VH-VL binders against q10491r548to677. Designs and how they scored, part 7

Target 1, 130 residues: q10491r548to677
Amino acid sequence: KVFKLGILIQNEKVRKDRLLSNREVGVILTSSQLMFFKNVYWISGLLDQLEDFKRSHSFSPCYFSPHLTSLSADYIIPLSDLVAYGDGSRIENELYSFSVKQKNQRTHVFSVTNVDELNDWLVKINFVST

## First folded at step 5 (VH-VL)

Design c5
Fold by ESMFold2, look of step 19:
Structure c5 (fold): chain C 130 residues (1-130), chain A 123 residues (1-123), chain B 106 residues (1-106)
Amino acid sequence: as target 1 above (130 residues)
Amino acid sequence: QVTLKESGPVLVKPTETLTLTCTVSGFSLSNARMGVSWIRQPPGKALEWLAYIFSNDEKSYRTSLKSRLTISKDTSKNQVVLTMTNMDPVDTATYYCARTLDYDDYSPYFDYWGQGTLVTVSS
Amino acid sequence: QPVLTQPPSLSVSPGQTASITCSGEELGDKYAYWYQQKPGQSPVLVMYQDSKRPSGIPERFSGSNSGNTATLTISGTQAMDEADYYCQAWDSWTYVFGGGTKLTVL
């Protein structure tokens, strides 16, 4: 089951402790994991399915055809004990950033251009992770 | 002493699925900053990274091979498993597992390598 | 698609300095890592985060990364340093290796 689908800007820690806005990545939030895709071109058809589902005004998870958990992700972060956090009012280079982290694991940083989209990601990730 | 040891078949037929097991000792697969990678090397050619897994089952796959690869672990058995589908003669290589350190969120790196296992894909 | 370019081979005399280069656009922002591989053996990490030496690696090994080029330098090169050397960098959750440099000491 898919709870949110979208595009995030991946930020990566690099030399001299700076963050690099690496690339756009496709992201699928399921009931058990975040799935990441470096090539976002294929995502348009899935976004169309999501918009059709939203026009039905359902508050339940959207089921896609074909099954999205069969897709080959480049990177996978399981949701167990995952926390998403950030500053919803922060504006830096027209971007709003948030982090996801499990306890002592690597921190992953992402950005969006819209504070409402930021807050929606935070709410949905933290809801599904509990 | 940190050690990693690869095990699996030495010969597979084209189209078969390869399953490799990495058995680790000297560190725990439950350590959040230590993972295991698989890297291969065709005879006489360069190293090619395939996948890694960390203690929380966080995973990364080489983009060109992601549809053929599955990485998993069993912490209680000190094992990491790589499955690679639809084997072809070009996949003939020595397959290594290596400990992958990630202490500070920079690039994780490979500090200890197994001895490698040669997998030959024949006609 | 990132590419790390190394010279395929390098020859030095014993006691001379060997400088193995690794060039790629990723190295402007990213750390370089270096692995030594002797024939029939597994790779061994010899340099991490550009210039840090793992325990057990001789002080004659040093590293740098400037512009888009990382360099592994072996001063006072010895016959036992003869090996293949691979540079490696990180590319957004994945790795890129250079093609390797065969160092010959003669």
Scores: ipSAE 0.808, ipTM 0.910, lowest interface PAE 0.6, mean pLDDT 88
Fold by ESMFold2, look of step 12:
Structure c5 (fold): chain C 130 residues (1-130), chain A 123 residues (1-123), chain B 106 residues (1-106)
Amino acid sequence: as target 1 above (130 residues)
Amino acid sequence: QVTLKESGPVLVKPTETLTLTCTVSGFSLSNARMGVSWIRQPPGKALEWLAYIFSNDEKSYRTSLKSRLTISKDTSKNQVVLTMTNMDPVDTATYYCARTLDYDDYSPYFDYWGQGTLVTVSS
Amino acid sequence: QPVLTQPPSLSVSPGQTASITCSGEELGDKYAYWYQQKPGQSPVLVMYQDSKRPSGIPERFSGSNSGNTATLTISGTQAMDEADYYCQAWDSWTYVFGGGTKLTVL
């Protein structure tokens, strides 16, 4: 089951202890893991398909392509004991950042364009990670 | 003493699936901030990283090969397994596993390497 | 194909300084790592985070990273330093290696 899909800006820790706003990544939150995709164009297509379907208010099938369960992720973060939190920091371009972390493991940092999107990611990740 | 040892078939036919096992000793696959990577080297060519898996089951795959790769581990057996589907003669290479350390959230790096195993893909 | 560029070969006389370069745009912000590989052997880490030397690596090995170019420097080069040297960088969860430099000591 998919709980949320979207696009995040990946931030990477680089020399001199800085966070680099690297690139957009596609993200799918499932019941067990976060799946990340460096090619974002098909995620944008899925979001467009969903928006077009809502405007049509039709019973005709809206088939998401490709099949979500057949997707090959570039990176996978399991949700077991994962915590997502906002640090209130802004990075270049006044983005809102949040981190995901499992105890004693790497911290991953991401950014979004507005606080409502930030809060939705935080709530959904923390809800599913139980 | 940290050691890693690759095992698997040395000859594979085109289209077959390659399964490689890395057996580790001198550290636990459950140790935080430790993982195992697979890296290959075609004869006379550069190193090419394929995938890694960390103790928490975080996984990364080389983008160009991600649809062909699956990495997994069995902590109780001290084993990391890589499968690579649809093998082709261009995949002929020495395959290494290497311990991957992530102490400080910068680039994880490869401190200990196995001896490597040559995999030949030939019809 | 690697995105990091190394010269394919370098020759030095014993006792001279060898400087092996590795160039790529990612090295402007990111650490470089270096591996030594002797014929028929596995790679060995010889430098990490630009300039940090692992235990057991001779102090004649040093490293730097400036202006999109990382450099591995071997002072007082010895015959046993003859090997292939690979630089490596990290980019968004993935690794990239240079093409390698064959160091010959004659």
Scores: ipSAE 0.821, ipTM 0.915, lowest interface PAE 0.5, mean pLDDT 87
Fold by ESMFold2, fold request of step 11:
Structure c5 (fold): chain C 130 residues (1-130), chain A 123 residues (1-123), chain B 106 residues (1-106)
Amino acid sequence: as target 1 above (130 residues)
Amino acid sequence: QVTLKESGPVLVKPTETLTLTCTVSGFSLSNARMGVSWIRQPPGKALEWLAYIFSNDEKSYRTSLKSRLTISKDTSKNQVVLTMTNMDPVDTATYYCARTLDYDDYSPYFDYWGQGTLVTVSS
Amino acid sequence: QPVLTQPPSLSVSPGQTASITCSGEELGDKYAYWYQQKPGQSPVLVMYQDSKRPSGIPERFSGSNSGNTATLTISGTQAMDEADYYCQAWDSWTYVFGGGTKLTVL
């Protein structure tokens, strides 16, 4: 089951504790994990399909082409005990950042272009990871 | 003393699936911020990183090979397993597993390496 | 895919200083890591985060990073230092290795 898909900007910690805006990544939030994809073009197509489905106001499940079960992720973050949080910091170019981490593990930082998208990611990640 | 040891077949036919096992000792696969990577080295060539898995089951795959790779671990057996599908003679290499440390959110790095296992892919 | 460029080989006399370079755009912002691989052996970490020496690595090994170039320096080079040396950097959850430098001590 897919709870959200989208495109995030990956931020990377670099020398002198700076946070580098790295690249766009596609992301799929499932019931058990976040899946990340460096090739975002097919994610954009899935986003268009989802938006068309929402405009139809259907109560039926949304079907995607290609099927989501056939996808090969570049990076996988499991949801078990994962916490997503915003620190309120604004990064250059009108970006809004948030972090995800498990206890005593690596912190991953991502950015989005508007605050509503930020809050939707936070709510959905924390809901599914509970 | 931290040790890692690779095991698996020495000869694989083209199109077959390679399964490699890394057995670790001297640390737990459940230790926070610790993981295991697989790195290969074709004969006479440079190192090429393939994948890693961390104690929390975070996983990373080399982009060009991600459709062929699966990494998993069994903490109770102290084992990390790499599966690589559709083997080809160009995949002939020594395959290493290495402990991967991530204490400060910078690049995780490889502090202990296994001795490596040569895998030859030939008809 | 980012590229790290190393000279393929370097020859020094015993007791001389060897300087192995590694160049790439990523090294302007990111740390370099160095591994030594002696003939017939697995790699060994000899430098991390540009200039930090792991426990057990001789003090004659040092490292630096200026601009887009990291340098591994071995002072008082010994025959036992003859090996391949690889630099490594990080790029978006993945690794980039240099092509390696074969250090020969003649």
Scores: ipSAE 0.825, ipTM 0.921, lowest interface PAE 0.5, mean pLDDT 89
Fold by ESMFold2, fold request of step 20:
Structure c5 (fold): chain C 130 residues (1-130), chain A 123 residues (1-123), chain B 106 residues (1-106)
Amino acid sequence: as target 1 above (130 residues)
Amino acid sequence: QVTLKESGPVLVKPTETLTLTCTVSGFSLSNARMGVSWIRQPPGKALEWLAYIFSNDEKSYRTSLKSRLTISKDTSKNQVVLTMTNMDPVDTATYYCARTLDYDDYSPYFDYWGQGTLVTVSS
Amino acid sequence: QPVLTQPPSLSVSPGQTASITCSGEELGDKYAYWYQQKPGQSPVLVMYQDSKRPSGIPERFSGSNSGNTATLTISGTQAMDEADYYCQAWDSWTYVFGGGTKLTVL
């Protein structure tokens, strides 16, 4: 049920329309939603399980033990009609940003330190959402 | 006229689950820029935000309480429901629901509030 | 969690100007919001995005945010302005409220 698990930098729109690189968040991409966690400490053990999954380079769901979707998220973004997009350009501090948005809903912005990771997030979110 | 009305039990025993319903009128739960929050206020104390939900089921939970909270909605009934598990006397408070506006992707904010409902958790 | 600090009380005479402060690290970059709560009543939004007044709020209410301090200013204070006032900020999908300021109009 998990298509990707990782850590993103949350960017936040602040006064004067600036975009602040706020904090690291844990993220789980499932078949139906993005789940976000402000405490990233627990994710290390789950990343060990994900390493075997990454070797396969599959878009099929990864089945974790225990069920990751039973975890209490801080924030939840449903995938229905969600679009992920970005230009892939390097920004300050070697960060690459992308946005996710449903139609008229709030736009969320995230950053990663690696352009290949950026593109993997974009591909997987858009694949799962439509 | 925008209104929100809270309903639920007035008295809850420790460890029980609280279920609160917010019934809204004067706006649609299908509006992408309007959500509903739950905020509580213990007697004589400050406001404490608990959770919000928007029309697409996008949700946020207060970090310290996220394992105890579930927010959901039924657009056809104009209702937003909050469930809070394992109630404790410290959770005694007036519980409000409030319309949460998100026009421009800055902080969503609360423009209309319900009258609130006092929930007492017995000892 | 971010902390917003407000003075617990403020007293003014009718006609005087009341200035209620709200200090916190997040206010350097982020907007402040203000709510008025009269005794026995629900909160009412009186200022948003630092300095914007909702419809129906008198022009004597104004707001600012400089440095890490937001200020709600009420000029020509009236007895009906007696209330608790809460500031609020938002950070990473969650909210923080100040402890509130009791404004007394003597």
Scores: ipSAE 0.829, ipTM 0.923, lowest interface PAE 0.5, mean pLDDT 89
Fold by OpenDDE, look of step 19:
Structure c5 (fold): chain C 130 residues (1-130), chain A 123 residues (1-123), chain B 106 residues (1-106)
Amino acid sequence: as target 1 above (130 residues)
Amino acid sequence: QVTLKESGPVLVKPTETLTLTCTVSGFSLSNARMGVSWIRQPPGKALEWLAYIFSNDEKSYRTSLKSRLTISKDTSKNQVVLTMTNMDPVDTATYYCARTLDYDDYSPYFDYWGQGTLVTVSS
Amino acid sequence: QPVLTQPPSLSVSPGQTASITCSGEELGDKYAYWYQQKPGQSPVLVMYQDSKRPSGIPERFSGSNSGNTATLTISGTQAMDEADYYCQAWDSWTYVFGGGTKLTVL
């Protein structure tokens, strides 16, 4: 089951002053993992399909084309022992950042464009990981 | 002593699936700061990273090959397995597994390598 | 997509200094790693995080990074240093190797 799909901005650590660099990535949250895609256009297309579906159908399952199962993720994070939290920081006065921390203390930092999207990711990630 | 050893078929037919196993010793696949990567090298050509799996089951794949690659691990057996579907003669290469380190939140690197196994794809 | 560019070959006389460069946009912000590979052998890490030497690597090996270019320097080059050298970086969950440089010691 897919709980959420969208585009996140990945914040990567860099050697210079330990600053973070930003890259857009497609993301699919399933019941077991976070799937990341470098090609954001795939996810954008799916989002468009989802929006169109919502406008036309209110009580039917949404079928994507291509099927989500046919998509190969570039990067995968299992949800076991995972917690997502906001740090209250803003990047470039435009982005809201949050962290995904795993049991082994590995931490991934992402950003979104608005606070509602931030809260939605936090709620859904933590819900599924619980 | 840290060691990695690749095992699997040395000859694969086109369109078949390659399954390689990396058996490690001298460290645990449950170590929070350690993972295993697969890297290949066609004869006379450069190294090419394929995929990695970390102790937390975090996985990454080479974008151009992600549809054909699957990486997994069995911590209890100290083994990492790579599968690659739809093999082609162009995939003929020496395949290495290497310990991948991620200390101090810096980018991982490969400090120990297996001897590699030559996989030839031919009809 | 990311590419690291190395000179395909470099020749030096024994005792001279060899400088192998690795260029790529990622290297402006990311660490470079270097590997030595001798014929018929597996790669060996010779430099990590731009300028750090692993245990067992001779002091004549050094590394630096400036701008978008990482450099592996071998001072007092010896015959045993003849090998292929690969630079490596990380970008968006992906590891990238350079094309390799064949170092010949004349």
Scores: ipSAE 0.866, ipTM 0.936, lowest interface PAE 0.4, mean pLDDT 92

Design c5
Fold by OpenDDE, look of step 15:
Structure c5 (fold): chain C 130 residues (1-130), chain A 123 residues (1-123), chain B 106 residues (1-106)
Amino acid sequence: as target 1 above (130 residues)
Amino acid sequence: QVTLKESGPVLVKPTETLTLTCTVSGFSLSNARMGVSWIRQPPGKALEWLAYIFSNDEKSYRTSLKSRLTISKDTSKNQVVLTMTNMDPVDTATYYCARTLDYDDYSPYFDYWGQGTLVTVSS
Amino acid sequence: QPVLTQPPSLSVSPGQTASITCSGEELGDKYAYWYQQKPGQSPVLVMYQDSKRPSGIPERFSGSNSGNTATLTISGTQAMDEADYYCQAWDSWTYVFGGGTKLTVL
C-alpha cells in the first residue's frame, strides 16, 4: 500500500554541518519503506494520476501506471524505528525542513515549500513507521 | 581484523545474471553506521561505485544501473549479495566489496576493501 | 551526476613532492577521500575528510581542499608510493570517483 507520494528537496550536510538544498527527489511512502527517485518526473506523473483518481473515483483503489513494482528506486530507507520530526528550521529559500532518522543511523533532512505538506509527511511517516 | 572477500562466478554469458557474495569478518553487518558497498573496475579503467547496503537495510543504487541491481544481506551469515541482471561484455570488471562507514556528521567512505574478483562477460 | 577530474598521470623524482589534484563542483561543499591502488592490488584508503590520515598511513601523505579542488600531497615521495590514486566524494546517496592519477616515481 502507498501512503503518500510527493516531491521533497534533499538537504545534504556540507562542511561545518551546514545544510545545502541541492536536489528535488521523488518519494513514495509505502507500508514497508521509503523509496526515493532522482527522476522526479515519474513521481510527478503518478501525482497527476492520483489527482485524476481523486476527481473521478472515491470508492475504488487507485491503480497507477506504470505499476509501482516496475519502478526502481535509487534509494530506500526501511521504516523500522524510523522517526520523522520537524526542527523548526528554515532553509535560506524559506523552505520548511524536517528530519528522518532511524535509531543509531544517519539523519536525513528534507524540505518542502508548504507547511501543510510538511505536516502531512510527518504524520504519515510516523504513522506507518509505528 | 576486518576482512572482506568476494565470491561468485568468474565467467558469465551475455544476458545472464551475475550473483556475487561478499563475506565479511572482523565486524558485524548489524553494527550501526556500517555497511557494505560494491565497486567495480573495468580493466585499466577507473573505479565505479554500484550499490551499498547499511546495517539498517538502507540501500542505494547507481542510477544508471538500478534497474539491473539488487543488493541484500544476511547478517547471520555475515554476507552481502549483489545481483546484476542482463550482463554485457561492457560489465567485465574486477568487482570489489568494501566496508562502508556512515557517520551522522560525515559522508560515507570505504576503509576496507576485499581483494576483488574478476568477472568476465563473454559468449 | 557530478564528475571529479584528475590529471591522468604525474611523474616525480624520489624525494620530491607530488601533488595530485581532484576538481569538481561537489568538492566546494563536500569532503574528499583518497585511495591508493598499486598494480594488481585493491584500493587502500589514504585520506579521508580532505585531510585526515587513517592509521598506518605515513605522515608524508597530506590532504587539503580549496574551492572546488582537493589535493593529495606526498612529500618526500618514495618508490613505494608509485600507484594509481583516486579521489572520491559523496553525492546524494551515491559515490563518485575521479578518473584516477597514475603517479610514477622516476
Scores: ipSAE 0.870, ipTM 0.939, lowest interface PAE 0.4, mean pLDDT 92
Fold by OpenDDE, look of step 5:
Structure c5 (fold): chain C 130 residues (1-130), chain A 123 residues (1-123), chain B 106 residues (1-106)
Amino acid sequence: as target 1 above (130 residues)
Amino acid sequence: QVTLKESGPVLVKPTETLTLTCTVSGFSLSNARMGVSWIRQPPGKALEWLAYIFSNDEKSYRTSLKSRLTISKDTSKNQVVLTMTNMDPVDTATYYCARTLDYDDYSPYFDYWGQGTLVTVSS
Amino acid sequence: QPVLTQPPSLSVSPGQTASITCSGEELGDKYAYWYQQKPGQSPVLVMYQDSKRPSGIPERFSGSNSGNTATLTISGTQAMDEADYYCQAWDSWTYVFGGGTKLTVL
């Protein structure tokens, strides 16, 4: 099951513990993992399909083309012991940042353009990871 | 002592699937931010990273090959497995597995390498 | 796809200093790593985080990173240092290697 599709801005860690917001990435949250795609056009296309589906259907399952299972992710994080949290920080008064971390693992930092998306990612990631 | 050893077929036919196994010792695949990468090197050419898997089952693939690659691990056996589908003569290379370190404050790198195994793709 | 550029070859006489450069946009912000590969052997890590030597690596090996260029320096180059040297960096969940530099000790 897919819980959320979206595009995130990756805040990559660099030297001297700095973070750079330098790349958009496509993200799929499933019941078992977070999937990341460097080519955001794939996710953009799926988002368009999702939007069209929402306009046409209210309670039926959304079928994507191509099938989501046929997509090859560039990067995958399992959901075990995964926690997502925000610190309320804003980047340039435009982006909202949040972190995704597994216990005793590296922290991933992402940003979104609005607080509603931030909250939605936090809620859904934490919900699925429990 | 940290060691890695690649095993698998040395000859593969075109379109077939390559399955390589990396057996590690001297460390556990359950150690935090410790993983294994696969890196290949065509004869006389440069190193090319393919994929990695960490202790938390975090995985990454080379974008140009991600549709053909699958990486997995068996912690109890201290083994990491790479599968590569639809092999082509251009995929002929020495395939290495290497211990991959990625701690919270540091970029990942490869501190121990296996001896490599030459895989030839030919009819 | 980031690219790390190295000179394909470099020749030095014994006792001279060899400087191998690695250039790439990502190196302005990220650490460089270096590997030595002798003929018929596996790569060996010789430098991590720009300038840190792993245990067992001679002190004549040093590293630096300025601007978009990382440099591996071998002072008092010896015949045993003849090898291919690869720089490496991290980028967006992937690893990138340079094209390698063949160091010949004449």
Scores: ipSAE 0.861, ipTM 0.935, lowest interface PAE 0.4, mean pLDDT 92

## First folded at step 9 (VH-VL)

Design i2
Fold by ESMFold2, look of step 10:
Structure i2 (fold): chain C 130 residues (1-130), chain A 123 residues (1-123), chain B 106 residues (1-106)
Amino acid sequence: as target 1 above (130 residues)
Amino acid sequence: QVTLKESGPVLVKPTETLTLTCTVSGFSLSNARMGVSWIRQPPGKALEWLAYIFSNDEKSYRTSLKSRLTISKDTSKNQVVLTMTNMDPVDTATYYCARILDYDDYSPYFDYWGQGTLVTVSS
Amino acid sequence: QPVLTQPPSLSVSPGQTASITCSGEELGDKYAYWYQQKPGQSPVLVMYQDSKRPSGIPERFSGSNSGNTATLTISGTQAMDEADYYCQAWDSWTYVFGGGTKLTVL
C-alpha cells in the first residue's frame, strides 16, 4: 500500500560546511519502505493520475499505471525504527527541511517548498514507521 | 584483519540469473557505519559500481541496472548476496565486493576490496 | 548521467612527478577518491576526500580538487607505481568511477 508519493529535494552533506544537493527525487512511501527515484518523470505521471482521480469524483479506488510493484527504485530505506523530524524552519527562501534517520545510521535530509507538505510527510512517515 | 571474499569463478548461460555471495570477516554487518558494495570490471575495461547495502537493509542500485539487481544480507552468516537477472555476454566481468566506510557522514568510500571472481557468460 | 573523465594513459620516467587528472561537474562541490589497480590485482584505496592518504600509502602520493578537476599527484615516481588509477565520486546515493588512467613508468 502506498501512503504518500511526491517529489522531494535531496540535500546531501558532501562537505562539512554545506548541503550541496539540489536534486529532485521521486519518493514513494509504502507500508514497509521509502522508495527513491532519480528520474522524477515517472513520479510526476503518478501525481497527475492522482490529480485526475481527485477531479473525477470517482467512487472506485485509484489505480496507477504503471503498477507500483513494477517500479524499480534507485534507493530504498526500510521503515523499521525510522524517525522523520524537523522544526518547519525555512533553510533557504521557500525551502523547508526534514531529516530521516534510523538509530545510528546516516541522516538523510530533504526539503519541500510548502510547509503543509512538509508536515504531511512527517506525519505519514512516522505513522507508517511505528 | 578485514577481508572480503567473493564466491569462486562462475560460468553462466545467457538469460540465467547470477547469484554472488560476499563473505566478510574482521567487521560486523551490523555496524551502522559500514556497508558492502558490489563493483564489476569487464576484461580490459573500467570499474562499474553496481549496488550496496548497509546494516539496516538500506540499499542503492546503479540506475541503468536497477531492474536486474537485488542485494541482500545475512548478518549472522557474515554474507552479502547479489542477484543479477537475465545475464548477457556483455555482463562478463570480474565481480568484486568491497567494504564501504561511512566516515563522518560525508561521501562514503571503499577501503577494502575482495580478490574478485570472474563471471563468464557464454552460450 | 554523471561522467568523470580521465586521460586514458600517462607516461613518466622514474623519479619524475606524475599528475593524473579527473574532471567532472560532480567534483566542483564533492570529494574525489582514488584507487590504484595493478595488473591482475584488486583496487586499493590511495586517496580519500580529495587529499587524505590512507595508512600505508607513501607520502609521495598527494591529491587536490579544484575547479571541477581532481588531481592525484605522485612525486618521485617509482616503477612499483605503474598501475591503473581510477577516480571516484558520489552522486545522490550512487558511485561514479572515472574511466581509468594507465600510468606507465619508463
Scores: ipSAE 0.757, ipTM 0.886, lowest interface PAE 0.7, mean pLDDT 86
Fold by OpenDDE, look of step 9:
Structure i2 (fold): chain C 130 residues (1-130), chain A 123 residues (1-123), chain B 106 residues (1-106)
Amino acid sequence: as target 1 above (130 residues)
Amino acid sequence: QVTLKESGPVLVKPTETLTLTCTVSGFSLSNARMGVSWIRQPPGKALEWLAYIFSNDEKSYRTSLKSRLTISKDTSKNQVVLTMTNMDPVDTATYYCARILDYDDYSPYFDYWGQGTLVTVSS
Amino acid sequence: QPVLTQPPSLSVSPGQTASITCSGEELGDKYAYWYQQKPGQSPVLVMYQDSKRPSGIPERFSGSNSGNTATLTISGTQAMDEADYYCQAWDSWTYVFGGGTKLTVL
């Protein structure tokens, strides 16, 4: 099951402990993992399908073409013991950032353009990971 | 002492699937901030990163090959496995596994490498 | 997508200083890593985070990064330093290697 589709801005820690905004990445949140795609057009296409489906089948599960299982993610983060959180900080004074972290593991930082999207990601990631 | 050792077939036919195993010692695949990466090197050519897996099962693939690659680990066996489908002569290379260190949220790097295994794709 | 560019070859006489450069846009902000590969052997980490030496690496090895260029410097180059040297950087959950530099000690 897919819980959320979207585009996030990937942030990376660079020299001198500075965070920089990097490329946009497509993201799929499933019941078991976060899937990331460098090609955001894939996600855009899926979003379009989702919208079309909602228009026609508002109370049915959305089926994507191709099947989501056939998609090859560029990188994957399992959801076990995963926590997503925001600290209210803004990257480059324009983006809302949130972190995804597992215990004693690398912190992944992502950004979105609005607070509603931020909250939605936080709620859904934490919901699925629990 | 940290060691990594690649094992698998040294000869693969075109279109067949390559399965390589990296057996590690001196550290656990469950160790935080550690992982294993696969890198290949065609004869006389440069190093090419393929995929990695961390202790938390975080995975990444080379974009151009992601449809053909699968990486997994068995912590209890201290093994990381890479599968690569639809092999082609162009995939002939020495395949290395290497340990990844990722401390302090900085960029991860390869501090120990296996000896590599030459995989030849030929009919 | 990002590309790290190295000179394909470099020759130095014993005792001279060898400087191997690695250029790429990512190196403006990200760390460079260096690996030494002797003929018929596996790569060995010789420099991490631009300028840090792993244990066992001689002090004659040093690293720096300025602008978009990382540099591996070998002072007092010895015959045993003859090898291929690869720079490496991290980019969006992927690793990027340079094309490698063959260092010949004459």
Scores: ipSAE 0.877, ipTM 0.940, lowest interface PAE 0.4, mean pLDDT 93

